# Designs tried in a protein design chat: VHH binders against q75qn6r703to848. Part 25

Target 1, 146 residues: q75qn6r703to848
Amino acid sequence: KPSMIQENLFIGGGLAARSIYTLQHLGITHVLCLCANEIGQSDTQYPDLFEYQNFSITDDEDSNIESIFQEALDFIKHGEETGGKILVHCFEGRSRSATVVLAYLMLQKKLTLLEAWSKLRKVHRRAQPNDGFARILINLDKKCHG
Key: E = the ipSAE of ESMFold2; O = the ipSAE of OpenDDE; V2 = 0.75 times the mean of E and O plus 0.25 times the DockQ between their complexes.

## First folded at step 22 (VHH)

Design n4 (framework vhh_etentamig_d1; at its last read DockQ between E and O 0.76; V2 from the best seeds 0.79)
Fold by ESMFold2, last read:
Structure n4 (fold): chain B 146 residues (1-146), chain A 121 residues (1-121)
Amino acid sequence: as target 1 above (146 residues)
Amino acid sequence: EVQLLESGGGLVQPGGSLRLSCAASGFTFSSYWMYWVRQAPGKGPEWVSTISTGGGSTYYADSVKGRFTISRDNSKNTLYLQMNSLRAEDTAVYYCAKYGSSRRTSGYDYRGQGTLVTVSS
């Protein structure tokens, strides 16, 4: 059940990432997985159907999710530049994936955190970064706006 | 470590054909999606075509659809681009590429030296 954030960018959980026929119908070509250590990659990922980038980020307040922002954003841009569509997912589609999508909207699309949050919540009501991730995003917003 | 070597470029008349090759080494070729990217003089890089690990999925830029065919031979670690019905606007240096994680943040982390294709009368 992936949610469309914009043309070519989707967010979801593990169930969305396993719904291969739905992903193919939507035209998804690239999958950014934030929960690689929580899934069995060989039985849940299909490298000949989708190009994957996998991270193992736990959904803990002290997880350093900011450390992967640039690599994640580069992968999203890569998918867009090669005519593709990208799914960003974590296990529940709630915290890690929302955090990365918000960072993408702020860093790449130059939105404020408030604008990015409003945009994401309109299409993906489950979005709820944990408190540590929220603090990272607030600090990022300050860096971008002072 | 990663090495990509493009070949097969040259001078060709409009309407002609060329077949480009890319010899890959230093990584498990069969595990990666592969890309052709071209760069015309004075312009930025332009994505041309994509092929999945086993070749089950192929994608093309609109400007080349129906004229170019991407393929791969995983037993020879080689990527190919068959270019038919060539036009002047296809003139460019052609690069094969793969996406990979790198501390340097670029869209394509690895590409070869390129092979020049010139389409002119």
Scores: ipSAE 0.699, ipTM 0.853, lowest interface PAE 1.1, mean pLDDT 90
Fold by OpenDDE, fold request of step 24:
Structure n4 (fold): chain B 146 residues (1-146), chain A 121 residues (1-121)
Amino acid sequence: as target 1 above (146 residues)
Amino acid sequence: EVQLLESGGGLVQPGGSLRLSCAASGFTFSSYWMYWVRQAPGKGPEWVSTISTGGGSTYYADSVKGRFTISRDNSKNTLYLQMNSLRAEDTAVYYCAKYGSSRRTSGYDYRGQGTLVTVSS
């Protein structure tokens, strides 16, 4: 059960990401997978149905998730520019995926962290970046907005 | 080295048809979604069509839907674009493109030199 952030952007967990029915029902074309070794990896992916971008990121406070922001956002942008719909997912749809979605909203949509957080939480109550990711997002907010 | 070589462009009258080809090499063609994009004079690149690895999924820009058909032959490492009912606004350089999550140029990792399609009476 992915949550719709905007018309072409969804967030969810691994179970949703591996459901062909769910993905096709939502019209998903691109899947951004933020999993280390969990549900939603390549062996459960369908490359003839969806285009995938996989990142091996662990959900811990020390994970360097900011290192993938640009590449992740580029993939989202690629999906957008090709008229697609993007699902951003991790294992639980809570921390890693939320962090990347927040980064997207801040960097691409020019929202403050508070605005992005509000937007995300309105549709995806499970969103909860770990403390390390939260610090990264706070620092990103400072860089973007002073 | 990744190479994409477009061909099949030319001058055609409105309502005419063309079939573009793209010969791919230097990568596992069948492992990638492939794209057609075009750039009209004085305009930025415009996505035209997408095809999945095995051709099971195809997508089209609204401007070409119902007129263009994307296809691929993985045994020949070739991408195709059948263009029917061509219009003046279809005039552009058409590029075959690949997304590989590496160095991106104009939204794609790689694209060819393009083939010019001119639709004019």
Scores: ipSAE 0.890, ipTM 0.938, lowest interface PAE 0.5, mean pLDDT 94
ESMFold2, look of step 22: ipSAE 0.571; ipTM 0.801
ESMFold2 (binder alone), look of step 22: mean pLDDT 81; pTM 0.820
OpenDDE, look of step 22: ipSAE 0.826; ipTM 0.906
ESMFold2, look of step 23: ipSAE 0.672; ipTM 0.845
ESMFold2 (binder alone), look of step 23: mean pLDDT 82; pTM 0.824
OpenDDE, look of step 23: ipSAE 0.822; ipTM 0.902
ESMFold2, fold request of step 24: ipSAE 0.694, 0.653, 0.657; ipTM 0.843, 0.839, 0.833
ESMFold2 (binder alone), fold request of step 24: mean pLDDT 81, 81, 81; pTM 0.821, 0.816, 0.820
OpenDDE, fold request of step 24: ipSAE 0.888, 0.889; ipTM 0.936, 0.937
ESMFold2, last read: ipSAE 0.693, 0.678; ipTM 0.844, 0.843
ESMFold2 (binder alone), last read: mean pLDDT 81, 81, 81; pTM 0.818, 0.820, 0.822
OpenDDE, last read: ipSAE 0.886, 0.888, 0.883; ipTM 0.935, 0.937, 0.932

Design n5 (framework vhh_etentamig_d1; at its last look DockQ between E and O 0.70; V2 from the best seeds 0.67)
Fold by OpenDDE, look of step 22:
Parts: sequence; structure tokens; C-alpha cells
Structure n5 (fold): chain B 146 residues (1-146), chain A 121 residues (1-121)
Amino acid sequence: as target 1 above (146 residues)
Amino acid sequence: EVQLLESGGGLVQPGGSLRLSCAASGFTFSSYWMYWVRQAPGKGPEWVSTISTGGGSTYYADSVKGRFTISRDNSKNTLYLQMNSLRAEDTAVYYCAKYGSSSRTKGYDYRGQGTLVTVSS
């Protein structure tokens, strides 16, 4: 089941993202998919029910996930501005999705990494960016807050 | 080249009705959620309505719920907005828009030139 970060923002894994019932029950309208050749393919999505933004990012320490931060944030804002609810998901809802959510909280909500981490972990205990993504977030924190 | 061309706007009295159309070209229309947004004089853009690729899902801003109806005809690459019970506060330029990939601005990568709707007695 997806975890609620904010009123209009949820985080979860692939299984939840493929459950029409779960998505509809939560009122999800927009799905940000961070799955590369996994479950984020079109065959597992329902574009007549939800609007999707797909990113091909591997859960690898060397993945350049920061390259999609702006575009991912734009999609989330788009969902918010159209009265929707956004689900950010990856395969396990642990690393890639967590990283993007943390980036969103830091860049959009102006939280420090520590504050964002605390907020996320409070509702989504399995959140755990890989070491490479963690380094990216640390660097982002330095850029945002000195 | 992506093109969105709105039409159907005009002057109407309060309580009247208008039907807007948007002709889309330059992209696979049926693959995208489509949007109506409006901008009143002196105000910022306001989301009005959204429709899914096949029309199975529709959403509306609270200000227009029960009065406006969004629809689409994918065979004609056309988006529609039926506006009933129009009010003075509905006066605005109405834009057809789509959400794209990169280089988007504020959630939309493309919108038309708009069509003016004026509600006045």
C-alpha cells in the first residue's frame, strides 16, 4: 500500500502502482514511474484512468537520477495544480522513488535533507536510497542550504 | 509541429451556454490527457478541466463542476468543452493544452492561442 507523504503525494512500490483498486481508492490521478524495463511498462499502466510520467532509471549507485529531478518535480507540480493526487513509485518503493520524493521535499518544500528524511521515514519506513543516490542528495542539500 | 487551435468563444449573457472546440495536430492525440485552462484579465492561468486519453476519466475545477463538461473525439483529434450556466467570473481566454515530456512549462508543453469567452449582460 502506498504511503501518504502529503495530502496529494504518495510513495509506493510497483505492486501498488499496478493495482487499479488501490490507486482509485486513494484518489490517485497521476503516477510518476521510476522503473527501467521493469513494471513501469505501458502494458502495466492504465492511461485512460491515470496520467503517467515514466522515467528510465536503474537502481544503481552510478545512475544519474539527479538529471530527472526537475522534470519529476514538474510532473508532481502539474498533478498538484490540476487538483490531482500523485503517486511516486519505483519497483520496491525504497530507493528511486524515495530519492525523488526527498528531492521534491528539499527543492520544492525547502526542507533540509534531514527534515525531508525524517518526514519521509515517518510514513514510509522502507525508504532507503542507495549509496550513490544518497551522495547526490547530500550534495543537493549542500547546494540548497550551504 | 504540435498545434492546438481553440474555437467557439464569444459573447454570451449570464446563464447562457457555449461549446468550445480544440483541433489538435502534430501529435498522437489519443495518447495524451488533454486539458482546458483559462486566464481571466489580470489573473494567472487557472486549470479548468482534464480528460483522460479515452475519455474514461474527467476532472473539473470546483468553480466549474456541474456546469462544464469536457469531452473528446479521438477520431477527429478534437477536444470539447461544453459550458453551461455561464457566469461573469467565467470570462477569460480559454486554452486547450497538453502535458508533454521535457521543456514543459508549468505542467504544459503546448497550448493554443486561446479563444475568448466573455460573459456579460
Scores: ipSAE 0.832, ipTM 0.909, lowest interface PAE 0.6, mean pLDDT 93
Fold by ESMFold2, look of step 22:
Structure n5 (fold): chain B 146 residues (1-146), chain A 121 residues (1-121)
Amino acid sequence: as target 1 above (146 residues)
Amino acid sequence: EVQLLESGGGLVQPGGSLRLSCAASGFTFSSYWMYWVRQAPGKGPEWVSTISTGGGSTYYADSVKGRFTISRDNSKNTLYLQMNSLRAEDTAVYYCAKYGSSSRTKGYDYRGQGTLVTVSS
């Protein structure tokens, strides 16, 4: 089941992304996929039901997930501005998707990392960026908030 | 290169109708969700309507629901907006748009030069 972070933003794993009837019931229109290399898109994605943005980012401590933050934020903003609801997902719903959601909350909603973390953990207890991603988020927090 | 060419605008009385068209080229039209966006004089852009790749899903801003109908013809690479029961508030330049690029940079919003709709007596 996807977790609702705010009215138009949800987080989940691969199982949530494949639960098509649940996504339609929630009113999801946009899906940001961080694990395109892992899912075999023609078998698991439905472009006439959802608009997709796909990235291939591994859940390794040295993966450069920061390199896709701006494009990911642009897609979330696009979904918000066109009256849509967005699912952000990776394979497990734990590290990559949590990292991107935290970056969104910090960069777009202007939260500190602590505020963003508290907000996310209240609705998605599985959230656990890997140590490399956590370091990226800590550095981002310093750049944004001193 | 991606091109979107809007047409069909004009001067119309309140309560009237217009049909806008958008001719698309330079990308695989049938693979993209398409959007209508409008910009009234002195205001920022406002989303109007969305249509999925095959037209199976359509969405509308609350201000136009029940009056406007988005459609597409993928065999002609053309997007349409049927506008009925027009009001003065609908006066704007109307743009068709898509998200993302068939080029090197993802995340860019592409739109045409627009077509002017003026609703006035």
Scores: ipSAE 0.664, ipTM 0.842, lowest interface PAE 1.2, mean pLDDT 90
ESMFold2 (binder alone), look of step 22: mean pLDDT 81; pTM 0.820
ESMFold2, look of step 23: ipSAE 0.645; ipTM 0.838
ESMFold2 (binder alone), look of step 23: mean pLDDT 80; pTM 0.810
OpenDDE, look of step 23: ipSAE 0.678; ipTM 0.854

Design n6 (framework vhh_etentamig_d1; at its last fold request DockQ between E and O 0.67; V2 from the best seeds 0.74)
Fold by OpenDDE, fold request of step 24:
Structure n6 (fold): chain B 146 residues (1-146), chain A 121 residues (1-121)
Amino acid sequence: as target 1 above (146 residues)
Amino acid sequence: EVQLLESGGGLVQPGGSLRLSCAASGFTFSSYWMYWVRQAPGKGPEWVSTISTGGGSTYYADSVKGRFTISRDNSKNTLYLQMNSLRAEDTAVYYCAKYGSTKRTSGYDYRGQGTLVTVSS
């Protein structure tokens, strides 16, 4: 069961991303997949039902997740510009997906990290970037807001 | 090299119809969602319609819903846009586009030169 960040943006785990019913029920059209080789990967995707953007990234402190921020955000923007609804998911919907959503809120919606965190945690309490991702987000906050 | 070539545009009276085509090459057409976008004079690009890889899913901007129909023939690498009940505000250059490349321009990775649709009495 994905959490709604805003009307056209959802966050969730791999199980939700694999559920055609869930995705269609929510009106999802675009799926941003942040998994290395886990549930919700291409072999469980439905390209004639949803448009996918896949990023192979592990949930560890050393993963260079910031390297995909631009592409991830571009895909979200693409979904928005085409009137779609985007699901951002990783395996558990906890770290990788949360990190990208936070980056989106900071870079696209111009929120501070604290504001973005508050917004995300309000609807998705399991959100918890790993320590490495947290450091990346903190640095991003400094770049965006001084 | 990815190529998208739009055709079928022209001058039509309000209420008229046109059918646009887009010939695609240089990529696996059937593996990509395809889009129609348009740009009216003095305005930015506007999304018009979306079609999934096999055509199982189609989406339309509210401004064209019920009047336009997107379709594709993957065996011919061709995208179509049937435009009915055309209005003056539909006047624009129409582009077919795809997403999924490393290079993105104007919100889409690739689009053609476009075909002009002019709706005027």
Scores: ipSAE 0.884, ipTM 0.933, lowest interface PAE 0.5, mean pLDDT 94
Fold by ESMFold2, fold request of step 24:
Structure n6 (fold): chain B 146 residues (1-146), chain A 121 residues (1-121)
Amino acid sequence: as target 1 above (146 residues)
Amino acid sequence: EVQLLESGGGLVQPGGSLRLSCAASGFTFSSYWMYWVRQAPGKGPEWVSTISTGGGSTYYADSVKGRFTISRDNSKNTLYLQMNSLRAEDTAVYYCAKYGSTKRTSGYDYRGQGTLVTVSS
């Protein structure tokens, strides 16, 4: 069951991403996958139904998830600009996907980390970036807002 | 090297029709969603229409919905836009595009010169 963060932006795990008819019912057109290394893409992805952007980011404290923030944000913006709705997902829907959504809210929507966190937790209680990702987000918040 | 070549533009009266084509090469055309984007004089780019890899999904901007039809022929590596009931507001250079490489920050990849559509009496 994907969680709606904003009218056009959703977060979930691998099970949500495989629920094809639910995604179609919600009007999802674009899928940002952060866990390509953990799924069988030919078995779980349907390129004629959704446009995908795939990353292989491990959920460990030393993963450089910040390296893909700009590309991920560009894809979300692309989906919005083409009238679409975007699912951001990882395997469990708790760490990688939450981290990217928080980065999007901070960089694109100009929220502080606290504001972005509050917004995400209201709709997606599972959100829990790992400690390394949390440090990345804290540093990003400091860079953006002093 | 990715190449996109738009054609079929011209001068047409309001209410008229045109069919745009985009010949694609240098990538696996059938593996990509394709887009039409237009740019009117003095304005920024505006998304017009989207088609999925096999054509199973199509989408349109509200301003063109019901008047324009996107299609593709994967056997010919060609994207089309059928434009009916044209209005002065449709005057623009039309580009075909795919969503870009990981080397780019904006994502859209415009390779051709575009094709000019002018709607005027």
Scores: ipSAE 0.649, ipTM 0.833, lowest interface PAE 1.3, mean pLDDT 89
ESMFold2, look of step 22: ipSAE 0.614; ipTM 0.824
ESMFold2 (binder alone), look of step 22: mean pLDDT 81; pTM 0.819
OpenDDE, look of step 22: ipSAE 0.828; ipTM 0.903
ESMFold2, look of step 23: ipSAE 0.624; ipTM 0.830
ESMFold2 (binder alone), look of step 23: mean pLDDT 81; pTM 0.820
OpenDDE, look of step 23: ipSAE 0.835; ipTM 0.907
ESMFold2, fold request of step 24: ipSAE 0.625, 0.636; ipTM 0.817, 0.819
ESMFold2 (binder alone), fold request of step 24: mean pLDDT 81, 82, 81; pTM 0.822, 0.826, 0.824
OpenDDE, fold request of step 24: ipSAE 0.883, 0.884; ipTM 0.932, 0.932

## First folded at step 23 (VHH; framework vhh_etentamig_d1)

Design p1 (at its last look DockQ between E and O 0.02; V2 from the best seeds 0.00; counts 0 for: pae E 16.3 > 2, placed apart)
Fold by ESMFold2, look of step 23:
Structure p1 (fold): chain B 146 residues (1-146), chain A 121 residues (1-121)
Amino acid sequence: as target 1 above (146 residues)
Amino acid sequence: EVQLLESGGGLVQPGGSLRLSCAASGFTFSSYWMYWVRQAPGKGPEWVSTISTGGGSTYYADSVKGRFTISRDNSKNTLYLQMNSLRAEDTAVYYCAKWGSSKRTSGYDYRGQGTLVTVSS
């Protein structure tokens, strides 16, 4: 099952993203996919049921995941503002999706990295950004909070 | 060229079992999630089951959960669907498919010719 971070925001892996009836039961309306090149097959996404935003970000320490933060956060904000609920997922639900959720909590909800991490880990113990992503988040925290 | 060849369909009594196979070629099979979709006469395609590249994650539609088991053998480039406790509503043409992104009815999807499963007394 996806983990609920807050009322309108969920995190998961590819398995959660495929659990269509569970997503509908939870009221998910928007799906942010960070692993489109790994599971970007047409028969596994259901555009008639959900609004999708797809990115192909590799889970490598050198991947510039920060480059998609603004678009990803805009998608989450749009889903919330229209009364929807958003699933953020990658393949394993561990690194890429966690990184984007932490960035959202820091940039949109104004949490420090420590506060965002504590909130996420409480509901999603699988979360573990890779070392490169962690460095990106630490630098973002300093930009936002000194 | 991607090629998917389903086999193992046939006529089966209600409550019976059947095992479908899908022979894959023309792509690196172990690099892709694979899935089964079925199409009953007069109905649109229905997703049935998906399996990850290594087989460690499997997922099923609610209508088949607990009765069907998807598996793969990457050394033989073969995908399987074990179907137990078959019901009349399982009657359909079953297709294996390679994971890809496109519209369901577009020519972007990779799937085989299908194998017919008929569940009838």
Scores: ipSAE 0.005, ipTM 0.132, lowest interface PAE 16.3, mean pLDDT 82
Fold by OpenDDE, look of step 23:
Structure p1 (fold): chain B 146 residues (1-146), chain A 121 residues (1-121)
Amino acid sequence: as target 1 above (146 residues)
Amino acid sequence: EVQLLESGGGLVQPGGSLRLSCAASGFTFSSYWMYWVRQAPGKGPEWVSTISTGGGSTYYADSVKGRFTISRDNSKNTLYLQMNSLRAEDTAVYYCAKWGSSKRTSGYDYRGQGTLVTVSS
């Protein structure tokens, strides 16, 4: 269900994030949740099995998702430094999770937005940031690469 | 205020054993994964071991697997590291660490003052 972006980084939706079998099968140790306030999401977390970082971002064009980029990236780095595997997920694995993954690829891996988009879409076809998130990523690309 | 206080370090011969303790306060200890990290002279911090909230999951760096055992007692807000078959390369300051949403220092949100472990013949 989750898509592998790189050896230690996965992207997916809420159903995958709730499946202990899926997470354990993939060797996931860290879960970055972008939809913690949605019904049933917090109740289906297993903190004795996985380490969680929870955010409550709404999937609308006006959501300030860029405000969590640094904190989200810090959590991913934390997972990497401990030899873990990180799942970044939202409800559908389409917009919010894709946006954070793209931000990670741009800021941490120094990719352009186009390169990051190509990399993500190669393995996760349903990735599609909403128009507001897309504008944020475009602005980020300008800041990073001119 | 989050506080972590490490203890149990000392001088041991190669092949010896030590048991480190970390007393935690200022946060809900049982709600967080806990970590041991170490820093040898002239080297950067190195992750050693991790334990989940209830102790159901434990992880170790390859360099310490089979020799170190992490555990916790949530009723005492205490983290432990049993170190067996110690080697010279295990010489370092050992830190108890917590990851969270607060301002990070040295790659972790919070860590204690550390306890020195010296392995030498």
Scores: ipSAE 0.819, ipTM 0.901, lowest interface PAE 0.6, mean pLDDT 94
ESMFold2 (binder alone), look of step 23: mean pLDDT 82; pTM 0.829

Design p2 (at its last look DockQ between E and O 0.69; V2 from the best seeds 0.70)
Fold by OpenDDE, look of step 23:
Structure p2 (fold): chain B 146 residues (1-146), chain A 121 residues (1-121)
Amino acid sequence: as target 1 above (146 residues)
Amino acid sequence: EVQLLESGGGLVQPGGSLRLSCAASGFTFSSYWMYWVRQAPGKGPEWVSTISTGGGTTYYADSVKGRFTISRDNSKNTLYLQMNSLRAEDTAVYYCAKYGSSKRTSGYDYRGQGTLVTVSS
């Protein structure tokens, strides 16, 4: 169910993140959760099997998701440095997770928003940041490349 | 305050063995994955091994796989690294490390002063 962005980076929803079989089958070692405050999410984590970084971001246009970009990216880098595979997930794998993945591609991989969007949508067609998150990403693109 | 104190390093001949220890304090040790990293002279930090909260999951760098064994005793807040069949290229300062939630610096946010391992004939 998760989509592979690159060899060590995956994106998905809450159901995939709760499946030990799915995570182990993909070789996931690190899980970046953007919806830890949602009901049942924390109770379905397995810290002796995977390393977790939890955030509580609401999927609305006014959420300050950019405030966690650096910390989220640091966790992804941490996973990479240990030769691991990282799953970035939110509830539906559509908005919050997509936004963080796009931010990663732009800030770490130095891609433009258009390039990052193309890369993500190629493998994860349901990616769709909400309008507020889209504005944040557009502003980020201007800061990085404008 | 998070504190990590490594010990057990020293001089050893090629093919020899050492066992490193790391005493942890200032955080709930059993709630975190722990890491060993090393830094050889003139080189950047290198990840060596990691272990899950309960010790059920372990990973190793290819360069040490089959020779090193990571373990932990949560009742003692202690991390271990058994190093066998040591090679000259294993010479480095070895650090016990924990990933933090703060902005990352120098690879790992929390690590000790390190213990020197020298492998030489």
Scores: ipSAE 0.827, ipTM 0.905, lowest interface PAE 0.5, mean pLDDT 94
Fold by ESMFold2, look of step 23:
Structure p2 (fold): chain B 146 residues (1-146), chain A 121 residues (1-121)
Amino acid sequence: as target 1 above (146 residues)
Amino acid sequence: EVQLLESGGGLVQPGGSLRLSCAASGFTFSSYWMYWVRQAPGKGPEWVSTISTGGGTTYYADSVKGRFTISRDNSKNTLYLQMNSLRAEDTAVYYCAKYGSSKRTSGYDYRGQGTLVTVSS
């Protein structure tokens, strides 16, 4: 079951992304997938039901997930501006999806990392960016807020 | 490379009807969700309607529900908006759009030049 971060934004893993009727019931219109190469996501996607943005980001400490933040945020903004709701997911719903959601909250909603983390953990206890992603988020926080 | 060319706008009386068209090229039209967006004078862009790749899913802003119908013909790479029961508040430049990365346009969506719809008695 996806966790609702705010009225237009949800986070989950591969199980949530495959629960099509649940997603339709929640009003999900847009799906941001961070694990496209891992589980044959293209073969199980439903592009006439949801608009997808797909990335293949590995959950490794040296993966440059920051390189896709702007595109990911643009997609979330696109969903918001077209009256939709967005699911952000990776395979486990722990590291990659959490990292992108935190970046969104920091860059788009202007939260500090601490504020973003508190907000995410309140609704999604499994959130746990890997150490490399955590360093990226800490550096982002410094760039945005000092 | 991506091109979206809107047409069909004009001057029409309140209660009238108008059909907009959008000719698409430079991308695989049938693989993209398509959107109509409008911009009234002095206002920011406002989303109007959405259609999925095959047309099986459509959405409308509350302000146009029941009056506007989005459709597409993938064999002709063309998006349509049938506008009925037009009101003065519908006066705007109408753009068709798709989501995609931008290198040379403002924002993340491609938009055409637009077509002006003026509803006035």
Scores: ipSAE 0.588, ipTM 0.812, lowest interface PAE 1.7, mean pLDDT 89
ESMFold2 (binder alone), look of step 23: mean pLDDT 81; pTM 0.819

Design p3 (at its last look DockQ between E and O 0.73; V2 from the best seeds 0.72)
Fold by OpenDDE, look of step 23:
Structure p3 (fold): chain B 146 residues (1-146), chain A 121 residues (1-121)
Amino acid sequence: as target 1 above (146 residues)
Amino acid sequence: EVQLLESGGGLVQPGGSLRLSCAASGFTFSTYWMYWVRQAPGKGPEWVSTISTGGGSTYYADSVKGRFTISRDNSKNTLYLQMNSLRAEDTAVYYCAKYGSSKRTSGYDYRGQGTLVTVSS
């Protein structure tokens, strides 16, 4: 269900994030959740099996998702530094998770938005940031690459 | 205030054993994954081992697999690292570490003063 972006980074939706079998099968150790208020942390997360970083971002054009970029990227880097595998997920694995993954690829891997988009869409066809998130990413691309 | 206090380090011969302890305070210990990291002279910090909240999951760097064992006692707010078959390359300052949402330092939000482990014949 989750899509592999690179060896230690996956993207997916809430259903995949709730499946212990799926997570263990993929060797996931760290879970970045962008929709904690929608899935219920206590009932759907297993902190003795996986390490979680939870955010509550709404999937609308006015949502300030860029405010969590640094903290989200820090968590991904933390997972990488400990030899883990990170799942970035939102509810549908379409908009919020895609936006954070794109931000990661641009800021951490130094890709242009076009390069990051191509990389993500190659493995995750349903990736589609909402128009507000797209504008944020376009502005980020200008800041990073002119 | 988060506090981590490591102990148990010392001088040992190759092949010897040590058991490190870390006393934690200032946060809900049982709700966090905990980490051991180490820094050898002239080298950067490296991850050694991690343990989940209840101890159900443990992970190790390849360099210490089969030799080190991480454990925890949540009733005592204490993290442990049993180190067996020690090698010269294990010589380092060992830190107990925690990841959080605060500003990170050296890849970890919080770590103690460290305890020195020296492996030498």
Scores: ipSAE 0.816, ipTM 0.901, lowest interface PAE 0.6, mean pLDDT 94
Fold by ESMFold2, look of step 23:
Formats: C-alpha cells, sequence, structure tokens
Structure p3 (fold): chain B 146 residues (1-146), chain A 121 residues (1-121)
C-alpha cells in the first residue's frame, strides 16, 4: 500500500507500483520509478493509465542519485501542476524513493533535513536511505540551510 | 526534432464553440501523454487538459470541466480540444505540449506560436 506524504504525493515499493487498482482508487496519475533496471517495464507499467518517468538508480551507497534530483523534482512538479497525484517508488520503498522524497521536501518545500525526515517517517516507517544517500542528503542540507 | 503546430483559434462570442487542433511530428505521438496549456494576457501559463496515450484517461482543470473535451487521433498524430460554452475568461493563447522537454522550469515542449482564442462580444 502506498504511504501518503501529502495530498498529491505518495511513496512505495515495487509491490505498491503493481497494485494498479489501488493506485487508480487513490487517483494516482503519475509514477516516478527509480528502479527501471529492476523491473520488466512492459509487464509492470501501464502507460495509458499512468504517466511514467523512469530512472535506473542502483541502491548502492556510491550510486550518484543526486544527479537525477532536478529531473525527479521537475516530474513531481509537472504532476502537481496538471492536477495529478504522484507515486515515487523504488523496488523496496526504503532507500531510493525515500531519498528522492526527502530531496523534494528539502529543495521544493524548503524543509530542513530534520523536518523532512520527521514528516516522512510519520507516514512511512520503513524509510531508510543507505549511508551514501544519507551523506548526500546531509550535504544538501548544509548547502541549503547551513 | 519535436514539432507541434496549433490551429483553430479565432474570435468567438460568449457561449460559442471552437475546436483546436495540434499537428504533431518528430516523436512517436501515440506513446506520449499530451496536454493543452493556455496563457492569458498578463498571466502565467495555466494547465487546461491532459490525455493519456490511447485516450483512456482524460483530465481537466476545474475552470474548464464540463465545457472542454480533449481528444486525440493517433493515426493522424493530431491532438484536439473541443471548447464549448466559451467565456471571456477563456481568452488566451492555447498551446499543445508533451512532457520531456530539457527546459527545467516548465517540463513542456512549446514548439509552435500557439493559437489565439478571443472570446468577446
Amino acid sequence: as target 1 above (146 residues)
Amino acid sequence: EVQLLESGGGLVQPGGSLRLSCAASGFTFSTYWMYWVRQAPGKGPEWVSTISTGGGSTYYADSVKGRFTISRDNSKNTLYLQMNSLRAEDTAVYYCAKYGSSKRTSGYDYRGQGTLVTVSS
């Protein structure tokens, strides 16, 4: 089941992304997939039901997830501006998707990392960026807030 | 090269109807969600309507619900907007778009000049 972070933004794993009837019931229109290399897209994605943006980011602490933050944020903003609801997901719904959601809350909603973390963990207890992603987020927090 | 050419705008009285068209080329039209966006004089861009790849899902801004209908013909690479019960506040330049532009702030490809719709007595 996807976790609702705010009215139009949800987080989940691969199981949530495949729960098509649940996503339709929630009014999801846009799906940001961070694990495109780990899924059979033709078997798990439905482009007439949802608009997708796909990234292939591995869940390794040396993966350069920061490189896709701006494009990911642009897609989330696109969904919001077109009256839609967005699911951000990776395979397990724990590390990559949490990292991108935290970056979104920090960069777009201007939260500190602590504020973003508290907001996310309130609704999505399994959120746990890997150590490399955590370092990226800590550095981002310093650049944005000192 | 993505090319989008809007047409069908014009001057119309309140309560009237217009049908906008968008001829698409330079990409596989049938695999993209398509959008109508408008820009009124002195205002920023406003999303109007969305249609999924095969037309299975359509969405509308609250300001146009029940009056506008988006459609597409994938065999002709053409997007449409049927606008009924037009009001003065619908006056704007109308653009068709797809997501995937490299331009960071909008995310839309605005390739043509748009088509002007003027609703006035």
Scores: ipSAE 0.614, ipTM 0.826, lowest interface PAE 1.5, mean pLDDT 89
ESMFold2 (binder alone), look of step 23: mean pLDDT 81; pTM 0.811

